# Ledger of designs, part 13: VH-VL binders against Rho GTPase-activating protein gacD (gacD)

Target 1, 185 residues: Rho GTPase-activating protein gacD (gacD), of Dictyostelium discoideum (Social amoeba) (q54f80r185to369)
Amino acid sequence: APFSSATLSFINIFKIITALKKTNAIETEGLFRVNGNAESVRSLWLMLNNVQEAIPVDGNSSAHDLAGLLKLYLRESKFPLVPLELFTSPAVPATIDEARVFVEEKLPTENVRVLSYLIEYLEQVSLKSSINKMNPIGLGVCFAPNILRSVNTNPSNPQFQVHMTNIQSHCNFITLLIENRLKIF
Key: E = the ipSAE of ESMFold2; O = the ipSAE of OpenDDE; V2 = 0.75 times the mean of E and O plus 0.25 times the DockQ between their complexes.

## First folded at step 7 (VH-VL; framework fv_pritumumab)

Design s53 (from r2 with heavy chain S30D, light chain A50D S53R; at its last look DockQ between E and O 0.06; V2 from the best seeds 0.00; counts 0 for: pae O 10.2 > 2, placed apart)
Fold by ESMFold2, look of step 9:
Structure s53 (fold): chain C 185 residues (1-185), chain A 122 residues (1-122), chain B 107 residues (1-107)
Amino acid sequence: as target 1 above (185 residues)
Amino acid sequence: EVQLLESGGDLVQPGGSLRLSCAASGFTFDDYAMSWVRQAPGKGLEWVSAISGSGDSTNYADSVKGRFTISRDNSQNTLYLQMNSLRVEDTAVYICARDTPYWEGLDYFDYWGQGTLVTVSS
Amino acid sequence: DIQMTQSPSSLSASVGDRVTITCRASQDISDYLAWFQQKPGKAPKSLIYDASRLQSKVPTQFSGSGSGTDFTLTISSLQPEDFATYYCQQYWSYPWTFGGGTKVEIK
């Protein structure tokens, strides 16, 4: 695909997480909450179109830039990793059993593969929260708006919110997945 | 690196209009939501309005809703505030501020301009 | 609208003093709170975001704490450059609102 778009794919998630692992990003305080350099993140995002190349992880790569890349990739994929449209009936899963049914029956197979791989990494990040200060709730807050999107959402817009109640259920869902990965996937 | 430079502040009479500009440089303007914040002489800060990176979504404080219009020209890296039906209580230094990039999920201000003074008096 | 109340409105201190400024939100805002420093005639400068995280290039005598409704900015040892007015700001929901400010003056 050309520079102006990226499609959801397992190989791109794998490339980004591999780069995060190679830089030992998991020990970085505020990983996924602290901003990377936006221009660096954009440059890395454009490089994802070179599917045959690994993401460079030399001395010029920041853990926060790679963290920003993961969030930007999830935000900019043409189709969301978890389409909000799948939650109309039933509602957003709130229990382990509801989440398992959702993953098994509602979410497309490739989305499940990507989501499972992503949640596995986020679980590992949370297990080192004494170092990085990122527990499952904090990761849920950072990732929910990038994972759970409407099919019709403009990635760069909106950035505004007026009421956190609906967003809280989305954060809770991601938190549930991180805390209960083995029971759900 | 990041630079925000406001202009267009002036002395105007009540009921008048004024258009403020904020020239941005040193960053990818489209990636950021932008806000106007004002500070009356000797007073604290008050948020006025915000606009999304694309320009498609806006928000306004109740005190200015219907009178002020925020806009942006991403090709010129410029933020605008059109102020109509000005009142004496609109007297303030108007400051443009940059929010975080849209993929970071947070909307706090990381860079501020110096501001431009708007005085509304007869 | 979420009201942000800062205390004290002003204080006098000497170089080397520990200074504590508080900010209270009228409702739970989690950790969506920032602190800014402003000197007369100058733009505000970002110090703290997410209640406790230090902005890049901000000296380590600044620290923030709190969540929910009660937040604190601490300056562990005042430097001559730290005499300024400090503001908190919530970014939980629009309209974004600021505290009234705390002026830190030379004793």
Scores: ipSAE 0.300, ipTM 0.655, lowest interface PAE 3.3, mean pLDDT 85
Fold by OpenDDE, look of step 9:
Structure s53 (fold): chain C 185 residues (1-185), chain A 122 residues (1-122), chain B 107 residues (1-107)
Amino acid sequence: as target 1 above (185 residues)
Amino acid sequence: EVQLLESGGDLVQPGGSLRLSCAASGFTFDDYAMSWVRQAPGKGLEWVSAISGSGDSTNYADSVKGRFTISRDNSQNTLYLQMNSLRVEDTAVYICARDTPYWEGLDYFDYWGQGTLVTVSS
Amino acid sequence: DIQMTQSPSSLSASVGDRVTITCRASQDISDYLAWFQQKPGKAPKSLIYDASRLQSKVPTQFSGSGSGTDFTLTISSLQPEDFATYYCQQYWSYPWTFGGGTKVEIK
C-alpha cells in the first residue's frame, strides 16, 4: 500500500463523494482520469483517519485530488468493493439481468449500498460528460480496476491471474452499471 | 465521542426471554454494522451476532441461532438483541460493539460498550 | 470454524518488561486479525487491527505482527496500566472467533 497508516472503511467513500459534490467536481474536465497531486492525495488520505465528520472543503484540495483519493481508497481497501471471488467464472455480468442477479444474490448488502451510491454519483458525472468529458465508458475504465479486485492480494494466485485476463469485461461491467443504474439497483 | 450503552440485562429463568438494547451515539449509526459479544463470568469473549448498517443482513453464532434475533432501529440509534429460550449457558455480560462498516463478514470491532449482565438461573 | 489458539493463558511481568503474546489460527486468515485489551469490569479496548495496524490513541508500546496463521502482540515496555487480559480475534470469516485470552499480571 502506498500509505501505511490509514483505517480503510467504506464509510470514507461517502465522505469523499460528499466532498466531491460540495466542490462541484462533476464539472471538472477529466475527473477521475486526470491524476491529482500525489502529496495532496496523501495528505487527504492521512486526514481521513482523523476526520470523524465530512472532509473539510477549504479550497486547497482540487477536484482531481479528491477524485484520486476516491480511486485510491477503493483500490487500497482491505476488502474490495466487488470481490472477484464472488464471480463463479472469470466472466463477469455482461447483461442487465446478470448484473441485477449479481447485485441481489451475490454481493453483500452493504457492498451493494456503497456500490449503488458510487454508481449513482458516477452516473451523475457521466451526465455532465459534455463538460467533464467523462462518459460511462471512460468512467468504467477508471474505476473497474479499483472496484473489482481479488480478496487475495497474492499475485501468484492462479485465480488472480485468470481474472486479470478479463479486464475489459470488468470495465464493461462498471459501464453497464453506470448506464443502467436504475434497472440494476 | 463514540458511546455505546447497553441495557436490559436481568435475572431470568431458563426458557425465558429478554430483550437487550444498545444505545449508540457520537457517530452515524446506520453507517456501521453492529455486533453483540458476550462474556460468561470469568470466561473469554464470544461473538454472538452481527447486523449490517441497513439491518438487511444478519449473522449468528451457532449457539444462538433460532433463539436470538438481532435488530436495529436506525431512527433511534439503537441496537437490539431479542433472546428467547434462554439457557443457563447464556449467562454472560452482553456487550455491543461497533464493527467496521460495510464489510459483511470481514469486520473488526473498534468500539465497545460496557455491557449488561444477563443471568439465567432456576 | 476457525480456532484461535492464544498463548500463554497467563503471564506475570513487571513494569518495564517486554511482553509477547501469541495467537495461532487454525487456517490462513491473512492479516484479518485484531487484538483487544480488557480490564476487569471494563469494556474491551481495540488495540491492533489488520494484524499490525495500531488503533487510534493506542500507546506505541503496543505492536502487532504476523500473517497467515501466526500472530504476535508485543508490549515493548509494560506500563502499570497495561496489566489486563488480552484477546486476539479473527475476522476472516464467520463466525468470528476469539483467542482464549492472556492475562498479564503483576509479578
Scores: ipSAE 0.006, ipTM 0.582, lowest interface PAE 10.2, mean pLDDT 88
Fold by ESMFold2-Fast, scan of step 7:
Structure s53 (fold): chain C 185 residues (1-185), chain A 122 residues (1-122), chain B 107 residues (1-107)
Amino acid sequence: as target 1 above (185 residues)
Amino acid sequence: EVQLLESGGDLVQPGGSLRLSCAASGFTFDDYAMSWVRQAPGKGLEWVSAISGSGDSTNYADSVKGRFTISRDNSQNTLYLQMNSLRVEDTAVYICARDTPYWEGLDYFDYWGQGTLVTVSS
Amino acid sequence: DIQMTQSPSSLSASVGDRVTITCRASQDISDYLAWFQQKPGKAPKSLIYDASRLQSKVPTQFSGSGSGTDFTLTISSLQPEDFATYYCQQYWSYPWTFGGGTKVEIK
């Protein structure tokens, strides 16, 4: 795939989400919104790609650390999961039909595979919102800046654009994918 | 463990310049956006400026745009605020604050330094 | 800019009292609001984020509530170390703005 790299792989996303499932992270209040311990998250990120084994999970494993790991891994990928350069007309899909066309015709196959798996998990998280207090809008805010980036942008560069008023269309796009997964993928 | 230590506050005349420093320790400095917040004597808090973890992105309050420059040296774990064309109204304690890690998305302050006093007077 | 209005500006209370401080945003900020405590001559200390979440190691006597434009900080049983000035802050959009502060004084 044109935008794939050694840094972004389905297996690593699979390992992280599997670890989140093993910790029953889905029932953790503020999942993906409450920050993990940054040092622990960085340590987990450095371990990732260095071993072929599953991420070890025990009674001391933090759902918030694993959630942070997922966000950091997406942010640090050499090529973003959804390159902003793929948005041409319309600039950012805003309807179900526009999103379906984008996924079918614009996004590379491997990126679709990773994105669909990620969105499936985020949908599952949103279905437990009565417990975890995370709805599709909240998840969109947490994930949009880590998923949608320019190929030319350093991972930390657009940090101040993560506020909802600055990246509303990106947040809305991720929310749309979560709310309408079955109609888009 | 997390520590932020400001320095550089001084008495300066209107129109003068001053450079503030904030030495960070106890965490991975370049993972965090950093901000400067000020407090005039007997007044409330006012956000002044922010810089991304990489140092590539900055933001400023309208009151200081064009006069103040925020920067950082990640190799030295130090945040800076270069203040030019100082006004009497800039008199305040300047406080270094740690924002959230860059992958977390939203910025709120979790650790603050003690502050350094800048007095602009003739 | 989003204006943050705190009330009251000051209040007098005794140890053991329940104290309520309010903060109002000039527009909807969802729950992107933090509360800080500042003692005289000291830096602010983070208490609450996301309107209702306690920062690490903050005593359970502190609680936050609210969403949209109206927010409340409650101290259920005031302790001697709680006499301080309290500030709210929105982080919905730049520029970040703070409330004017509420000074909690000894009665």
Scores: ipSAE 0.567, ipTM 0.803, lowest interface PAE 1.9, mean pLDDT 88
ESMFold2 (binder alone), look of step 9: mean pLDDT 90; pTM 0.896

Design s55 (from r2 with heavy chain S30D D56G N59Y)
Fold by ESMFold2-Fast, scan of step 7:
Structure s55 (fold): chain C 185 residues (1-185), chain A 122 residues (1-122), chain B 107 residues (1-107)
Amino acid sequence: as target 1 above (185 residues)
Amino acid sequence: EVQLLESGGDLVQPGGSLRLSCAASGFTFDDYAMSWVRQAPGKGLEWVSAISGSGGSTYYADSVKGRFTISRDNSQNTLYLQMNSLRVEDTAVYICARDTPYWEGLDYFDYWGQGTLVTVSS
Amino acid sequence: DIQMTQSPSSLSASVGDRVTITCRASQDISDYLAWFQQKPGKAPKSLIYAASSLQSKVPTQFSGSGSGTDFTLTISSLQPEDFATYYCQQYWSYPWTFGGGTKVEIK
């Protein structure tokens, strides 16, 4: 069953990324690409809703489960980290300058803070790509559907070509942010 | 234990209709996108249609677009394929397959049902 | 549509043999490739996703490699239960497309 969160919280993103940093996640092959155990991820997400001070991490903790938790938390937040409704002209930023303007002028301050911190971690992951095999393009594909969402739960039924074009541009946007973090944020 | 059980396959005449069902158990059904894949007798696999976990997004192969409708009932853990205007070339075993959980961002099939045979013949 | 070309169409092998099956995509699909095993009269079983990641409980004799357009499935030491047809599938872009299959037959 899908769950909705009332708010997207910097504290919760911080807790999840801190838990990932307590594991060998950044050196784990396929981080964010290899799936965690769905039942474990769901249990972690329910635990997070109880506002515990820290996510428990021990020798049995799976980097893939914590990676899945991060993606699930982003996906289930009531308001998406980057609402699709904020894209008007250009539809999706495709250059460094367009992305910087979007972050400075369109995205709410709270969302910028969360996105900046998330992209910083994804950049750190991509810098270890020789070990973890995750480059900015791969991370863009893993994160775009969870970050860029409509606030409308009843979107028009997209056609194959339109959906393909939107997916690729969304993935490219996240890739652009990872590759050019310091020039955009 | 993940289980997918298809039903509804039958012999139908060209132009006819059939509704296939896939009963899912052993997992949280609405966390997963689902697909229908078919295999004609003695042939390889062909993807037919996919539906997101919520049912909000659907995809179709060009060969079935406008004739087939994929849907799901998450309260009953059941996937459906409504097949209209059937053609002889739609003859195949239809298999339901589970995609990855909706938050994972990757779509590949990790579990498959046994399939149900649809024969379109005059 | 992305075309998947699988080679060979069939091969004969003995228990203990190393078996190699190849799959080529008509365009760059990064590592969005899966491998499946199908025994006669049975549904496919998932073996590998993301070109090289083993599905849970799949024996370690199976391995996958490749990126871009060229991919390989290797069975390091063929077992009696490994005689089956193997398929590759790209999941980079809808429509999802499969290779034609490779039948691994007992010699």
Scores: ipSAE 0.209, ipTM 0.657, lowest interface PAE 3.8, mean pLDDT 85

Design s56 (from r2 with heavy chain D56G S57Y N59Y)
Fold by ESMFold2-Fast, scan of step 7:
Structure s56 (fold): chain C 185 residues (1-185), chain A 122 residues (1-122), chain B 107 residues (1-107)
Amino acid sequence: as target 1 above (185 residues)
Amino acid sequence: EVQLLESGGDLVQPGGSLRLSCAASGFTFSDYAMSWVRQAPGKGLEWVSAISGSGGYTYYADSVKGRFTISRDNSQNTLYLQMNSLRVEDTAVYICARDTPYWEGLDYFDYWGQGTLVTVSS
Amino acid sequence: DIQMTQSPSSLSASVGDRVTITCRASQDISDYLAWFQQKPGKAPKSLIYAASSLQSKVPTQFSGSGSGTDFTLTISSLQPEDFATYYCQQYWSYPWTFGGGTKVEIK
């Protein structure tokens, strides 16, 4: 698929999150849980190649479409934001200290930059959970499969199958990052 | 409003080939992983194959691996199952099922089609 | 492959009855279990996912419980439209596997 060749970049994450902020998306109920319209999301995806600084936002802009674009961009980028192969023997970090060590010693610098900025926004979303109904646990569920992926997509690979079946630990890891951002990054 | 409509089921001799289609409507097709599930006459459900929303990931039951190929055309909102080297034991109603979007952290079926009958006999 | 054992294979019940169906996995599947209803001549309909979460528009007489290897589907007050075959399915790991089904028949 065309989207599968895209390279994850800070600039594109910045563009999408800036558009979300301009639509006041943080006050939208079910943000990141409720799916946007895929045709609209696809149009926005194509726009990322042409807009250099910011995605235009107007009265017709949907927070759910922009939220869907963010998840799609993370999911379809050629290399995952957090490759599962970076975790030694399938276990993902489960404590603040383990997560900090992982970010400092295992994750490439550009990936840290993107992840840090993304988690900062998700923390802001979770602080408005009384309005948007999205807490760190809910955000972990929405984002873990898009952030934590294997670079090996061969379904017969045993490591790939282990990662596919251990999704709760992936969700918990993202939740941990959101709840403890300042102690980890 | 969500609708899945299968087609392509037929009577085929052993060793033959057949392609099934599933036309999706009422939702954004590319946002969902899709599966084929089959049910032999008078028997229970058996999962056959799955494909991710992007088409980048495919899975197969051991009984069909190497013989069946799952694919999708997101521009046409259509799921396919190419069946080669068909065996008598492949006789079943083949049902299209919508998986939850994988990026939601869930991977279960929420909607099912009506099915299309494939009969493999001499 | 994870084997799913469903019991009973059939049961007879009357409208208003409480019906319980059990499903056992050959290994720990956490809460990655779904329940489906299939009426004669029709496609399956999704009822429950994550062992206990109701699918959209599923009546509240249906409930699911369990974790690990032992799971239960309960129909608290059987309605005429609930006479059907019920299947459990694990989605912990490929291949997805289904129980043998439980046919709920009119007494």
Scores: ipSAE 0.000, ipTM 0.443, lowest interface PAE 15.3, mean pLDDT 83

Design s57 (from r2 with heavy chain N59Y, light chain S30Y S53K)
Fold by ESMFold2-Fast, scan of step 7:
Structure s57 (fold): chain C 185 residues (1-185), chain A 122 residues (1-122), chain B 107 residues (1-107)
Amino acid sequence: as target 1 above (185 residues)
Amino acid sequence: EVQLLESGGDLVQPGGSLRLSCAASGFTFSDYAMSWVRQAPGKGLEWVSAISGSGDSTYYADSVKGRFTISRDNSQNTLYLQMNSLRVEDTAVYICARDTPYWEGLDYFDYWGQGTLVTVSS
Amino acid sequence: DIQMTQSPSSLSASVGDRVTITCRASQDIYDYLAWFQQKPGKAPKSLIYAASKLQSKVPTQFSGSGSGTDFTLTISSLQPEDFATYYCQQYWSYPWTFGGGTKVEIK
């Protein structure tokens, strides 16, 4: 599949978030929770691999489509932004100190860059929750399954089982990052 | 527990109109795109129409464009299909289906209703 | 429209047999293919999405494979409750299109 071969990169996350900012997506009710148009998102995904500068944005651009693109990019990247295998030794971070240690000691440098930039945007989204209705808990639910994944999706694999049993802890981890970004990154 | 319950199927004459409903429960309805799929007696499945979670985008099979209108009421957790200018070949069981939420990164049917029979005959 | 050709249209098999059903798309749909099971008089039940990923609560005797234009659904050991018609569906591009179905009958 074309999406399965995609490499997670800072520049692509930057392009997608820049497009979201240009559409004033932050003031869109249900941002990241409400579905966009599946065909439009696929078209944007295919274009993302070919555009050099920026995702074109105009008055017809849908914030929900761009939000869907961001989640699709995270979900379909060959390697997950936060591999579940990194949690085999310590548990999923549940405190600010545990999250800071995880970012400093366990997560690869490029993944930290991408995660930091993404969480910064999600924090800004949550600060407009009176308009967009998305708080850190809601964003955690929307993003945890797309960020925290096993490199092996076989149901017989122990890491896949860890994902299935710890989904609430994964959501809580993303919420923690959003609420405490400056203390963790 | 996800449930999709269709209603509104009836016997109608060619050229008539009918409105189908699909009552959804057990999930946040507005997070999911929804579709109508039909199956003529003894035949296979045919996709009819789809609507985005917000209701802002709608899609139709060529066979029903201009005659059918898909809509939803997220406050009532209900999907609708307004069927006008009905033809004998529209006779089918009409089934509502739930598309996956966007945070799964895919758009496929994961739950189906039991269907409601529409018969177009004189 | 993307045409989905499914084969065979019907087959007879005994309990314990391996059953293979194929689905061919008229153009590249990558892995945007789903498989559904429909028992007589019932609505379809989702089995597989993304060509190879099992839906929750689907028995492990079911597996899917393929990408691009050629796809396969395999039932590794047919059970009495597997009497049904199986459909493939592409969800790469609207309109969504289904294969013609394969009826699996117990010998």
Scores: ipSAE 0.006, ipTM 0.459, lowest interface PAE 10.4, mean pLDDT 84

Design s58 (from r2 with heavy chain G105S L106Y)
Fold by ESMFold2-Fast, scan of step 7:
Structure s58 (fold): chain C 185 residues (1-185), chain A 122 residues (1-122), chain B 107 residues (1-107)
Amino acid sequence: as target 1 above (185 residues)
Amino acid sequence: EVQLLESGGDLVQPGGSLRLSCAASGFTFSDYAMSWVRQAPGKGLEWVSAISGSGDSTNYADSVKGRFTISRDNSQNTLYLQMNSLRVEDTAVYICARDTPYWESYDYFDYWGQGTLVTVSS
Amino acid sequence: DIQMTQSPSSLSASVGDRVTITCRASQDISDYLAWFQQKPGKAPKSLIYAASSLQSKVPTQFSGSGSGTDFTLTISSLQPEDFATYYCQQYWSYPWTFGGGTKVEIK
């Protein structure tokens, strides 16, 4: 895959979220749930990996395309934002205290920084649910397969992960982070 | 524009084999999971098989497990369904369907081919 | 396997009518449900995914609602081109399963 060697970076997450904010994406119905144009998303991905400039945003920019870019960037990064290998017993944090311990003791500092910034934006999205119709549960579904994955494995379609019983615990974990950000980070 | 063009449907004897193809164009084929769905004459839709964008993961309906093999050639933008040990009950129009890009969580088939008729009869 | 039950199997309606079709899953599928339209001799056309999200280019007279086990497709003002068979499909777990279909016929 052309993007399998890409490394997750705070600056790229920052650039994508900044573009979403410039587009006023949080007022877009179905943000992250409604699919963007995949060819446009791929084009934005190519731009992001080959140039150091900010993502250009104008009146023709699609919030759904930028939302897709964020998900693709997380999914394609060589090292996942939250490696599944960091989960021990219990396998996936299910309580606020378990999540706080995981973030403080097990997740690397730079990954915490990226995850914290991402979850802060997703919380802001969920606070506009009366307009965008996205709640923390829906956001957990959209982000869990892109955030939580095994190191050293090729990205598989999230659809194939969605049918595993374990993926529900992954979705619940992301939902927990969104709902309890200030108690965890 | 997105196009899915199917071929390979034919009249086959019970116990025979057939390979279906679906030629994709107008999009980055490897970004999408693909499925085969069938519809027997005058009946409803039945999902047959799915394959991930990379080709590393596959799933099958119980009625075809061990007999059908889904595969893809991303360099040629082509999806395949190898059908072995065909039964009269496999008679149907077989339709190629494009699923969600691999970074999206909610599945749905957004584009469908026209279908190709497979008739299994003596 | 998750069984999908559609009701009614068929209905007769006139242009301008509000049409409601229901779909029930045998277990909780959250919002992993899609709706499709199929005209005679044609491939299906996607209408709705994630229970309530309209697919691109689908007219706004179509809407979907529901979560868990009970789902509804509504056509708020039936158009001549809307006479077709409608199917629901669950994407919660393999094997993916379709409802039996609802044929919407001209009155």
Scores: ipSAE 0.614, ipTM 0.821, lowest interface PAE 1.7, mean pLDDT 88

Design s59
Fold by ESMFold2-Fast, scan of step 7:
Structure s59 (fold): chain C 185 residues (1-185), chain A 121 residues (1-121), chain B 107 residues (1-107)
Amino acid sequence: as target 1 above (185 residues)
Amino acid sequence: EVQLLESGGDLVQPGGSLRLSCAASGFTFSDYAMSWVRQAPGKGLEWVSAISGSGDSTNYADSVKGRFTISRDNSQNTLYLQMNSLRVEDTAVYICARDTPYWEGDYFDYWGQGTLVTVSS
Amino acid sequence: DIQMTQSPSSLSASVGDRVTITCRASQDISDYLAWFQQKPGKAPKSLIYAASSLQSKVPTQFSGSGSGTDFTLTISSLQPEDFATYYCQQYWSYPWTFGGGTKVEIK
């Protein structure tokens, strides 16, 4: 299938999120907003290609580096978690009902599995916003460009241009999923 | 079948050292993180230390940090625990446990039978 | 450190009884909770992981439930081989911590 999760694997998302949980990243101020160290993130990225290796977590592990790794993995995966081509309009779902229908009828099963797990973690992050200062709106801004991408990245393509003009609706969609996870998934 | 067999437990004087081994068989050893768990006579379970499948990452309980060193030899399918500066409070049965692959949850699925370490004057 | 409080410390039961053991975490651990059985003089045996998933070859009289901070192990119909000490354990974050154990004794 064109939107197969073969390149974007649940296993790698699980490894990264578990490492974040082990560092108690949800209590880190600016989680996903503050950039990690580029070389450290690249080193962690290369570890994801090692079959059955857990991401090492110790007293020197940076929550910001692991957060950066999660966003990098979503951004650089060959096939996006939520391909923009699955939407029939320039704007993505804006209501709970529209989002539920999209998840139930349009998004492939493996992508739903990965997205559901990711959104569950982002909800947990948002519930600690008094400490980490990241609310659902802030998380929507950080994650929308990494989750919602076109499989066609050619700037000359009309479809690519149409999607780029609706960035705010993409952010709002991720925020909607975080705020209403139980009603959508 | 998965098997974990501990050895090296002995009677040691306070301040002494001892090295425990856990021989693994029936699975690809390097694919699994491993832990040491101990149980003092008549008491409950206490996690001691963990090591990643590659051996690159280790974790320790505060009670043993700086005194114990966990290591592994993936070529020989063996887990080790080097115990230095032993205290009477370290007296326990030491059990090795296999951690499931990280993406399956990183929980214990198989346990060895344990080896008794007694620290006494 | 996450503290695991297990209750009761011991209970007396008869074959065929329904037994419930509870475990409470000092903070939210989602479903990262395991249950173990230990018989006298033997190493622990894994029973349940992810709060409710049975380990392979574990009898169906065992079940787990709960999420967040409160968890329960249930033995629906106690068998002679089920008299043992039971432990819960969180694997949310290091250090791994265990409950104090519940000894299930014959009446």
Scores: ipSAE 0.000, ipTM 0.459, lowest interface PAE 16.7, mean pLDDT 84

